# Designs tried in a protein design chat: VHH binders against Flagellar brake protein YcgR (ycgR). Part 31

Target 1, 263 residues: Flagellar brake protein YcgR (ycgR), of Thauera aminoaromatica (c4kar8)
Amino acid sequence: MAELSTPSPASPAPLDGGRGDELEKFTLRGARQILQLLQDLITHRGLITAHTGGGHSFMTAVLKVDEERGRVVLDPSPDPQANRRALAAPRLTCVTQLDGIRIQFPLVGLGEGQDKGRPALFAPLPAEMLRLQRREFYRLQVPLAHELSCLLKAEDLARKPVEVSARVIDIGAGGVAVVVPTGAAEFVIGGTLPACRLALPDGEPIELDLEVRNLNRQTQRNGTEQLRVGLRFAALPRAADTRIQRYIFKTERALNAKARGGL
Below, E stands for the ipSAE of ESMFold2; O stands for the ipSAE of OpenDDE; V2 stands for 0.75 times the mean of E and O plus 0.25 times the DockQ between their complexes.

## First folded at step 21 (VHH; framework vhh_7n9e_1)

Design x2 (from n1 with D109T; at its last read DockQ between E and O 0.48; V2 from the best seeds 0.50)
Fold by ESMFold2, look of step 22:
Structure x2 (fold): chain B 263 residues (1-263), chain A 125 residues (1-125)
Amino acid sequence: as target 1 above (263 residues)
Amino acid sequence: DVQLVESGGGLVQAGGSLRLSCAASGFTFSTYAMYWGRQAPGKGREWVSGISGSGGSTAYASSVKGRFTISRDNAKNTLYLQMNNLKPEDTALYYCARGESYSDSWDETYYFDYWGQGTQVTVSS
């Protein structure tokens, strides 16, 4: 029987970049471990969110590792401002997933140049990488073809109620991440969005309350700036939880079948 | 450079009130959501309250809801925290923070890029 999923209660959260002492046990520092993990990201074509500070980020990927020079090669943003922010940043915090496990690593000394005649970003190999295994928060990357959306009841810049249809980019037992155009609405971390509607393929939209958990401006690979909003489910009814779990299971199964058949 | 400077802390009796201020400079204040956090003696930092860039939306930790009011004056680049009916457990170093986080999409953890040095609030009795 599927368990009822109760959202975590609102609680104080660390302000200092993710609980330093508690992260040590997830830290990889061996050169061979780091090289292997970077190669795995290259092989699986992992998309990376690169944070430049001030809540700014852009999407990138590790294109290759140059072991001879001790460097990683990253895909630059089509948005020149995102690249300028990255090059000016004292540290680039890279966040990605591999098989549902969060990977995080800093890059310092970022520079620009060319790789095989194409623009690229370069940095020394990271001295450490975090491999944060938190299976209770598995996140399915929603296929674009599914066109999953969530209707958010928020406020616009003039403090007036607005409804925003936001594309769902990932979904798990505890919540969704969505994207909205920059300026479509305002959000605050810790805020509750009542009576939102999550549209799944298999029935009527689910009405639910959502809590804003994270908020980032992202520059997409096409140069478009948008707002990524992480939303936690508040108090899911059992039927809604079952529908969400069923969607995740069926989609995982379909994606795994395509990966095997396509490879 | 980004600067966040807190003020208005002090020693007060239980049941009293204080108003904290955070002067912001080095960025376009009105475009950022702003937050208050605190660090009690012997504890880690915790989130207290947040307010959207325009000031239209607010959020509070359950421990302070109904007693604290966050506000902002975008013309003065200043964030405020009105603290009423103070309790000894409110004793902490209070920080303002500029924030957007890069935590997991539904993670309970909030990650903020900038915070001030803090102002001490001590509630006796």
Scores: ipSAE 0.453, ipTM 0.814, lowest interface PAE 1.9, mean pLDDT 81
Fold by OpenDDE, fold request of step 23:
Structure x2 (fold): chain B 263 residues (1-263), chain A 125 residues (1-125)
Amino acid sequence: as target 1 above (263 residues)
Amino acid sequence: DVQLVESGGGLVQAGGSLRLSCAASGFTFSTYAMYWGRQAPGKGREWVSGISGSGGSTAYASSVKGRFTISRDNAKNTLYLQMNNLKPEDTALYYCARGESYSDSWDETYYFDYWGQGTQVTVSS
């Protein structure tokens, strides 16, 4: 009875117009490289978003690399339900950043146990890790107090036009990330949202076209689900670009001043 | 387990048409956006088209816009790609993908969690 090797769940793959060789350049498959990168994540205490599928994720960290057993030790979620989902998932997709570089890797065969008397999640070492190049654009994390919003023109589940006020969570020269209530609108990656309105503190909203670049369902600490939407500026007028840059610069300066103990 | 199975590929002459299908199982199909991608020989995977869960919103790569039509039948858990006016440049392995992205950057490429095995489309000059 030939054990039909269940085709390994296809690794998350980027869809880019680039030469297939490009992703390979960023994929680490060497055992030493993988171990080193995991160790770097430990050293830097990098927070990892672990995706369990179905729009669910939780925050974790690599606690330890057990080379002898060929496994990685992860910090479990404080949410027991998240841990159950993780354990039930055929694959965990881990996403993090190190020095501004996105790192993505799959974990399969997740198990629960204890490490030094503490609850932990265990998985075999990943077979591959994707280390993407530096982000093209700097992203400012928008302070909650600024309450930036973007009015999105989209369609609801009934295909009716809707306007959704979305909170802006990060902003850069090339786009914004927003959060919307789950079910408020439907999005498709690669889709265009025309005539949206980005509200900045310094004046009238900026009208712009947005391209949906990514969609991630997130569970908030309070258990409420929201949709994170990454939006690229499809066409940004020069005046708008200047305003956005000014906002970013001003905000960064203020944040840095505060971090230095400035009031 | 999530499964995506593409079909409908084949050999076609330039200017011809094909209809691809993707049968989905192992998840609530209607709650996910679905996508088509392709990989030409010696090239990377390219995004082709996307459709929202309800089918109300669609998107297309510029290279296929006006020629390809994405659709879905949620009752049948099936994704479709109607390809018209095919060109030799459309020769590729075509994949369907589930619409869960792990990207958190608006400047990154599209990352999807599940892909099918693909169906080969060959367009002869």
Scores: ipSAE 0.589, ipTM 0.865, lowest interface PAE 0.9, mean pLDDT 85
ESMFold2, look of step 21: ipSAE 0.445; ipTM 0.812
ESMFold2 (binder alone), look of step 21: mean pLDDT 81; pTM 0.827
OpenDDE, look of step 21: ipSAE 0.485; ipTM 0.819
ESMFold2 (binder alone), look of step 22: mean pLDDT 81; pTM 0.826
OpenDDE, look of step 22: ipSAE 0.376; ipTM 0.767
ESMFold2, fold request of step 23: ipSAE 0.285, 0.319, 0.347; ipTM 0.731, 0.730, 0.773
ESMFold2 (binder alone), fold request of step 23: mean pLDDT 81, 81, 81; pTM 0.826, 0.825, 0.821
OpenDDE, fold request of step 23: ipSAE 0.452, 0.551; ipTM 0.809, 0.850
ESMFold2, last read: ipSAE 0.339, 0.441, 0.359; ipTM 0.766, 0.815, 0.761
ESMFold2 (binder alone), last read: mean pLDDT 81, 80, 81; pTM 0.826, 0.823, 0.820
OpenDDE, last read: ipSAE 0.573, 0.547, 0.538; ipTM 0.858, 0.841, 0.839

Design x3 (from n1 with D109Q; at its last look DockQ between E and O 0.50; V2 from the best seeds 0.00; counts 0 for: pae E 2.3 > 2)
Fold by ESMFold2, look of step 21:
Structure x3 (fold): chain B 263 residues (1-263), chain A 125 residues (1-125)
Amino acid sequence: as target 1 above (263 residues)
Amino acid sequence: DVQLVESGGGLVQAGGSLRLSCAASGFTFSTYAMYWGRQAPGKGREWVSGISGSGGSTAYASSVKGRFTISRDNAKNTLYLQMNNLKPEDTALYYCARGESYSDSWDEQYYFDYWGQGTQVTVSS
């Protein structure tokens, strides 16, 4: 029988190492719920990051839902290589926010075509959509003016200790996402970074342990590569948790007031 | 083409040991963190262990910490998992994975860009 076996090529696949069971109660599987949420994304012009694998992603949007054909229509990338990666991927992981609530859904069977004479990407409606509607799952996009940073104590390629001041790009009750120049340090998913320091505008930096949960390479518009690192708070003292939530709340209120005042 | 080929699985009695290997080709092995995952009968896939590109940093699932050791030989483009004190709960298809998570969430399941077909490990009581 070994003579009849052929090795399969390597393929992307999810690994269950996160909070899958806790997320099930936020997962929508009803057809009407999915259609309504997709329509809300269209109405609010939600910009979506579509992850294609290999650490690559592109920005897209849901242009429409074709209910009769049971499919969603996506805006293609202006970059032909991004479109080729998307069409070759076994699935897209789409991530966005709607009114500060994180939305995530998979698309499989992506195809290329035309919508009213314009190029478009098509996929069957997702079988599920994640809608994380709880205060502890909220993620604040940190304003650049705040210059929020986290000092990471990591190692370089030669296994030597290095400290990297990483810019915080979003923050929630459970963790932060930061950007680090590619090559500044190395990371491994599941690794712990002890004694990091999160600098909030008020008070002394918070000393905390962080766990690496995801890594994504990103090429910036100036051609430099950065690494987006998703970091979970390990054990967060009550006082630190209160300071983080207060920062999020005050900043959210200020951003909302600015948006309304601009109307 | 990226290729990941696992070997070293088999049948072993509880308390025993096995060493898994993963031969990598089609990419610059030393620049990628590498991972082992497993899928037990009737269950989803589970992250087991990871190692940084240089080998200087490692991470383990709590269920295997202290019993399993991940390592790599960048000159041979090979990833290893030494499994000691094996338990029936370790019975699974073990596979190596390359790369970075493409999930945009620190709270979500791990996603890796490439993984092999796996090698079966069966631990009898």
Scores: ipSAE 0.381, ipTM 0.789, lowest interface PAE 2.3, mean pLDDT 81
Fold by OpenDDE, look of step 21:
Structure x3 (fold): chain B 263 residues (1-263), chain A 125 residues (1-125)
Amino acid sequence: as target 1 above (263 residues)
Amino acid sequence: DVQLVESGGGLVQAGGSLRLSCAASGFTFSTYAMYWGRQAPGKGREWVSGISGSGGSTAYASSVKGRFTISRDNAKNTLYLQMNNLKPEDTALYYCARGESYSDSWDEQYYFDYWGQGTQVTVSS
């Protein structure tokens, strides 16, 4: 009787064929490992997206690890409403990246207080942290000046076909991340958006099918809610692939040149 | 606390039908997309179907498309999976999951924040 180690209900679970056992390989449960990883996050000043549920999140950072008290100190949101949501949430899901590796961990029992006279959020140390090395593709952060967009063919809340112009925030060989206004359309992970149009600066839009891979509601600093949608290229013509690759390459080169002071 | 409780599983002959239910509690059900997954013996978890918060958008794995139907009753906080024309290959532990994904990568696996304990579906040849 293989004890199906029922993953802790507090851990994110994959549904796309990953062996439950695989998640365990990426889960840190050792107190020392967890402390080290949190310290690394502090050292690298890693920005953390804290998800409070219901499509709400805010940006934070680990400010301190208090080993004596067994707690982590987080930077509160500048938005009081976000902090209220965080405090009211039964669980805070923290997501970040360190050295290209996705890190995810839950915080339970969030409280507010002061650290050295500054407002802070406090939580007990996480019982587990996920370190996921699953990014296979490089993603170019799209410069705001390029104004890349993707016309999404989706359905609204009334199941009516709608076209939504989404800003492309990152692009890779295998997909794009876009942002759409909240409520503009409904998406479901695993769903296909047919005959979408990706607009590149170099010519006519590319028609392509997109698969919804992730959905993240984000609250901006100004209080505006946006939906971030990760979209995989489900069917990409070869010519389109070439164009996308060319764009990525050209843009990267330009960005690097600028960073070197050459522009 | 968020809870998902699956029911409706059982033993059925090939060609038969089952209807699974997932009772949700501890959150505003209608604001979340919900999903069904399954895990066959010796295999990893497989995404089966998804439905948007309003129920307006649905998705299916190719292996179940045309045979399975996902639906939801937001008034009852319940997710359903109608399974028709069941095959031995559909034998698995079926579980429901809440549709909050924290992944920001289009090349990553589907991650969900909560899932149930599952209900066993066995299809006999």
Scores: ipSAE 0.511, ipTM 0.835, lowest interface PAE 0.9, mean pLDDT 85
ESMFold2 (binder alone), look of step 21: mean pLDDT 81; pTM 0.823

Design x4 (from n1 with D109R; at its last look DockQ between E and O 0.29; V2 from the best seeds 0.00; counts 0 for: pae E 2.2 > 2)
Fold by OpenDDE, look of step 21:
Structure x4 (fold): chain B 263 residues (1-263), chain A 125 residues (1-125)
Amino acid sequence: as target 1 above (263 residues)
Amino acid sequence: DVQLVESGGGLVQAGGSLRLSCAASGFTFSTYAMYWGRQAPGKGREWVSGISGSGGSTAYASSVKGRFTISRDNAKNTLYLQMNNLKPEDTALYYCARGESYSDSWDERYYFDYWGQGTQVTVSS
């Protein structure tokens, strides 16, 4: 009678702490950003699913943002029970989509009243809004030890051609994020930087055209300002793509091995 | 407070021209890239054009390239969009935006930190 050893329930793998950092990148906390996003929801007449907890939800919309009072005005449900649940809930979780992007935000302190003689729900402005964009490409965070760089062909403030060596902070099949000193060059979102050179550890630099996709000013801990530039590969030769993919794969494998205590 | 105020919109016939203006205040205008976007009825907001802080670099959406010209006067804190050979498809609310994006993704749509209220452009057939 062979004792069937009941397989020990595999402990749920700790949710990789990396997901929290990724979520933070998608979280808007700036008051102005939040206001703008709420205004966009109004403009697009976006329907919002408001979750009250316990598996209950109702459809609503942002009707108005009252900046002076610091509150958002919502369309009440036609169902009185749904409104009662909403008012009784300690937190309303609002979910919507704008231009294919999932948006989620909490509302706390819901109240009822009237806006211009119509029934309305009121809540303080959300402290944060999550905007989850589907990313097509995985981005590898480049280890500092690799010292990847990209030589950018740009223009300075005087419109003179300048070459700027930028540190690569992340890389994917579709592009790179780099950091440059503030004032080193001028960039414009949607602009193309021709004949740039991406330096990988495994050989000669790759020549490629880059499209500027985003610009973010960053203040470092030491108070210095840097510009983060997101760059899409505008035209990537197949051989270059293969090299980039190989680098990413190799680096990921090494990082995972190190994380497992193997290095 | 950052303010962007668009003007110059109106009704124009197909093939006509308009010049939009955006008055900026509340920040050092010359240090920021500036952009135009538009939103057509029933459509999402789309990027139209951008210009660097000094005005040395410009970019255009493929749909407007060769017809629209972005420019700026830093002394006047004003952004411009010259629109020529207008088409019915150009009918939209036109916004000016300040030059920082919310996203760090390469494949995301352009999303900027400040937008004006917009000016309506209507192109009739």
Scores: ipSAE 0.480, ipTM 0.819, lowest interface PAE 0.9, mean pLDDT 86
Fold by ESMFold2, look of step 21:
Structure x4 (fold): chain B 263 residues (1-263), chain A 125 residues (1-125)
Amino acid sequence: as target 1 above (263 residues)
Amino acid sequence: DVQLVESGGGLVQAGGSLRLSCAASGFTFSTYAMYWGRQAPGKGREWVSGISGSGGSTAYASSVKGRFTISRDNAKNTLYLQMNNLKPEDTALYYCARGESYSDSWDERYYFDYWGQGTQVTVSS
């Protein structure tokens, strides 16, 4: 068994499937570029959400980059249980924003130690970092009042067809994230859900094919499990794309006006 | 303690067949979708196939569709990959994985929370 003071064996990096080429121009792979971006996060005191999978995360920051040892130094959580989960996780997905640009990178091989006599977390430098500077990959957090839903045509645990009305929690040019109760239907990453219906506030629902991109189990505060499903638009007609973009633009403008008035 | 152990790899002639197995423990196997991935030496990892918890839904990479069949036996907590008409391009270390990771709702990359150590498949010409 692994000792607590040694890094857990790292799980492999994510598999590329599908739209990876569209993200390639936003992907930094050079060691110097990665070091500079990490240093920028340090300089701007960027807050980072580190996800360990299964709906667990903790807030952290990059404290320094140890170029000589090829590793990054992270701020541990004040919650010891969060630190234990992080050290046990096969990888961390780190998400942050710098000057309005979404930054995402994986860390594997996390271990604990000391930095100048204070506790710290360590990991090898990431092999790549995403720096998403394009509005079509923008994720609009859907206001609850809009009650956006997507009717999914899926299968239940007994392999029977079911229709599930799933709440849309975010939407972008390339897809949606939805939530469903655990057990309402089954999904598989890479699977296609044909003839789903996305209900936008203006006009008739949009019929579209969806591809399952990720599945995340989350426990609600009341102990009930739900499933967060990431869905990509598989074959999106231009008219549907226009309606989705209009919804995003209009809602973003409304939210920005409210945030300005709320200051 | 989630554990995934692959077996069934080996050397095989082009055109031949192999069946891979993945023994799972430490979780309720039947409630999780399961996956196979592969990595050739010096190359990135490739998603190969997935199967829903009940076994009712499957998905395949285009490079293997029609040749590979994913299946599971929930009574034995075991995942399988039947590989037919093997080609030298199929030479790789094959991993089973449990998926339930989220990084972006429409991100192009798959993220899985647990992986096995892999079993080597080598296809000779």
Scores: ipSAE 0.406, ipTM 0.796, lowest interface PAE 2.2, mean pLDDT 80
ESMFold2 (binder alone), look of step 21: mean pLDDT 82; pTM 0.832

Design x5 (from n1 with D109H; at its last look DockQ between E and O 0.13; V2 from the best seeds 0.00; counts 0 for: pae E 6.3 > 2, placed apart)
Fold by OpenDDE, look of step 21:
Structure x5 (fold): chain B 263 residues (1-263), chain A 125 residues (1-125)
Amino acid sequence: as target 1 above (263 residues)
Amino acid sequence: DVQLVESGGGLVQAGGSLRLSCAASGFTFSTYAMYWGRQAPGKGREWVSGISGSGGSTAYASSVKGRFTISRDNAKNTLYLQMNNLKPEDTALYYCARGESYSDSWDEHYYFDYWGQGTQVTVSS
């Protein structure tokens, strides 16, 4: 009887077929491994996005690992409301990157206090940490000046067809990340958005089908909520693929040239 | 505390039907997309279906499209999966999951923050 290791209810779990077993390969459960990884995060001053649920998150960092007390010390948000949400949340999901590897871990039992006279958040050490492999596809961060957009064909809350113009924030060979106003449309992971239009600077929009891969509500610094949507190219014509690749290449080259002081 | 409790599983003959339910508590149910997944013996977890918070948008895996119907009753904080024309290959532990994703990659797996213990569905030939 293979003890179906019931994944700890405290950890995010994938439901995308066939690769569940792969997640285990990327899950650290050893106390020493976890401590080391947390220490590495401290050393690298890695910024962590802490998700409190309900589309709310704040930026934090691991300040200290207290092995004696079995706790992690986090930098509190400058926003008191974010801290309140964090403290009220049954679970804090922390997401960061180290050396290009995505790291995700849950914190449960968050409390507030002081560390060396400074406000701090405290939580027990995570029981597990996920080290997820690098993205398969390079993603170009789209310069704001390019104003790339994607017209999404979706449904609103009333189930009426709507077209939403979404700003493209990153683009790769396999998809785009876009931001839309919260409430502009409803999305479901795994859903298909047919006959969308990606606007590139070099010509006519590209018509393509998109698959919703992730949904993240983000609160901007100004308090405005936005929905970040990760979209995979579900059906991309070959000519469109070529155009996208060309755009990525040209843009990357231009950015690199600018960074080298050549513009 | 967020809780998801699946029910409605059982033994059914091929061609039969089942209706799964997932009772949700500890959060504002209507504000979250909800999902069904399954895990067959010796296989990884598979996405089955999803439904938006309002219920206006639905998605299905190709393997269940036309046979399964996802629905929700927000007043009852309950997610449903109507399964028709069941096949032996549908035998699996079926999970209900909350639709909070922490991934920012379109090429990554679907990550859900909460899921239930599952309900067993067995389809006999």
Scores: ipSAE 0.424, ipTM 0.797, lowest interface PAE 1.1, mean pLDDT 85
Fold by ESMFold2, look of step 21:
Structure x5 (fold): chain B 263 residues (1-263), chain A 125 residues (1-125)
Amino acid sequence: as target 1 above (263 residues)
Amino acid sequence: DVQLVESGGGLVQAGGSLRLSCAASGFTFSTYAMYWGRQAPGKGREWVSGISGSGGSTAYASSVKGRFTISRDNAKNTLYLQMNNLKPEDTALYYCARGESYSDSWDEHYYFDYWGQGTQVTVSS
């Protein structure tokens, strides 16, 4: 709690967040590098989560790069409301993975149009792309068959205690992302959920304190709404960290072996 | 180099008002969502408010909703927080922050990756 009370570096040195300097080496700004990375996303059919702000996101993909016009072409959502939110947003924060490496990039100036007679979304090429080749930023997409869950101790809409079993959709060194049914509980960014329980395949559930870092509402293809909650590990005992890392490594290896053998 | 410099803090009586400013440099201000955060002595960090790059969308923590107003002037690269009906529990170091698409945490929303030194707000009863 002393963290904020620590003074920032004095002028004339530019103020930086510790992680800001750390991440510069993972930031691509060369036009050729950006074009190649976007093309790799196209080739590998990379599914992208596009965050529109205000706690909303939708799934998309890069369909093509128009080098002559300096634009990317995105797959519109089948949900017209998601597309309207995207077009109204001042920027989209795009997040995806390629070969287990987290890719992030902003898109500004999103527009609606046509590509070969089909609806499409357009944006200028990003000026930078983040390619996080560091293990602490890696997020494993949890296979549905694992049925990984996290029991959240939260409050309902009337501010009364409630327990919600939330499906874990991704996991990494620093936290989890989960989904919960709309209306099951209320969350606030910056709130702490004490004594939650993460169920891994090996051993007893891990008791964890979690911090809410983000919230976004997702409409599934069948029209059902769910809430995606990004949760940071607030305090992680060494043994719990070891179990989480072991799960991630084992699952990664199994998924990679299956993908190769599935030729 | 990204730089955020807050100003406008001070001592104020309960029920009073202050306006905080944050001068931004080293990036294209209008393309980034910006945030205010605060930390009171002995308490954790608290997100206070956020605003889109264009200024068309805003969000507030429940503790300040209806009392605080975030705004920005993109021509001056300046972020503002108008604080009305101040209460003793609003006493804190207030800092501005830039949102990014990445973080140390499991979050796909804007993050506080850069922040200023802060400006002290003290509300007396």
Scores: ipSAE 0.016, ipTM 0.265, lowest interface PAE 6.3, mean pLDDT 77
ESMFold2 (binder alone), look of step 21: mean pLDDT 82; pTM 0.830

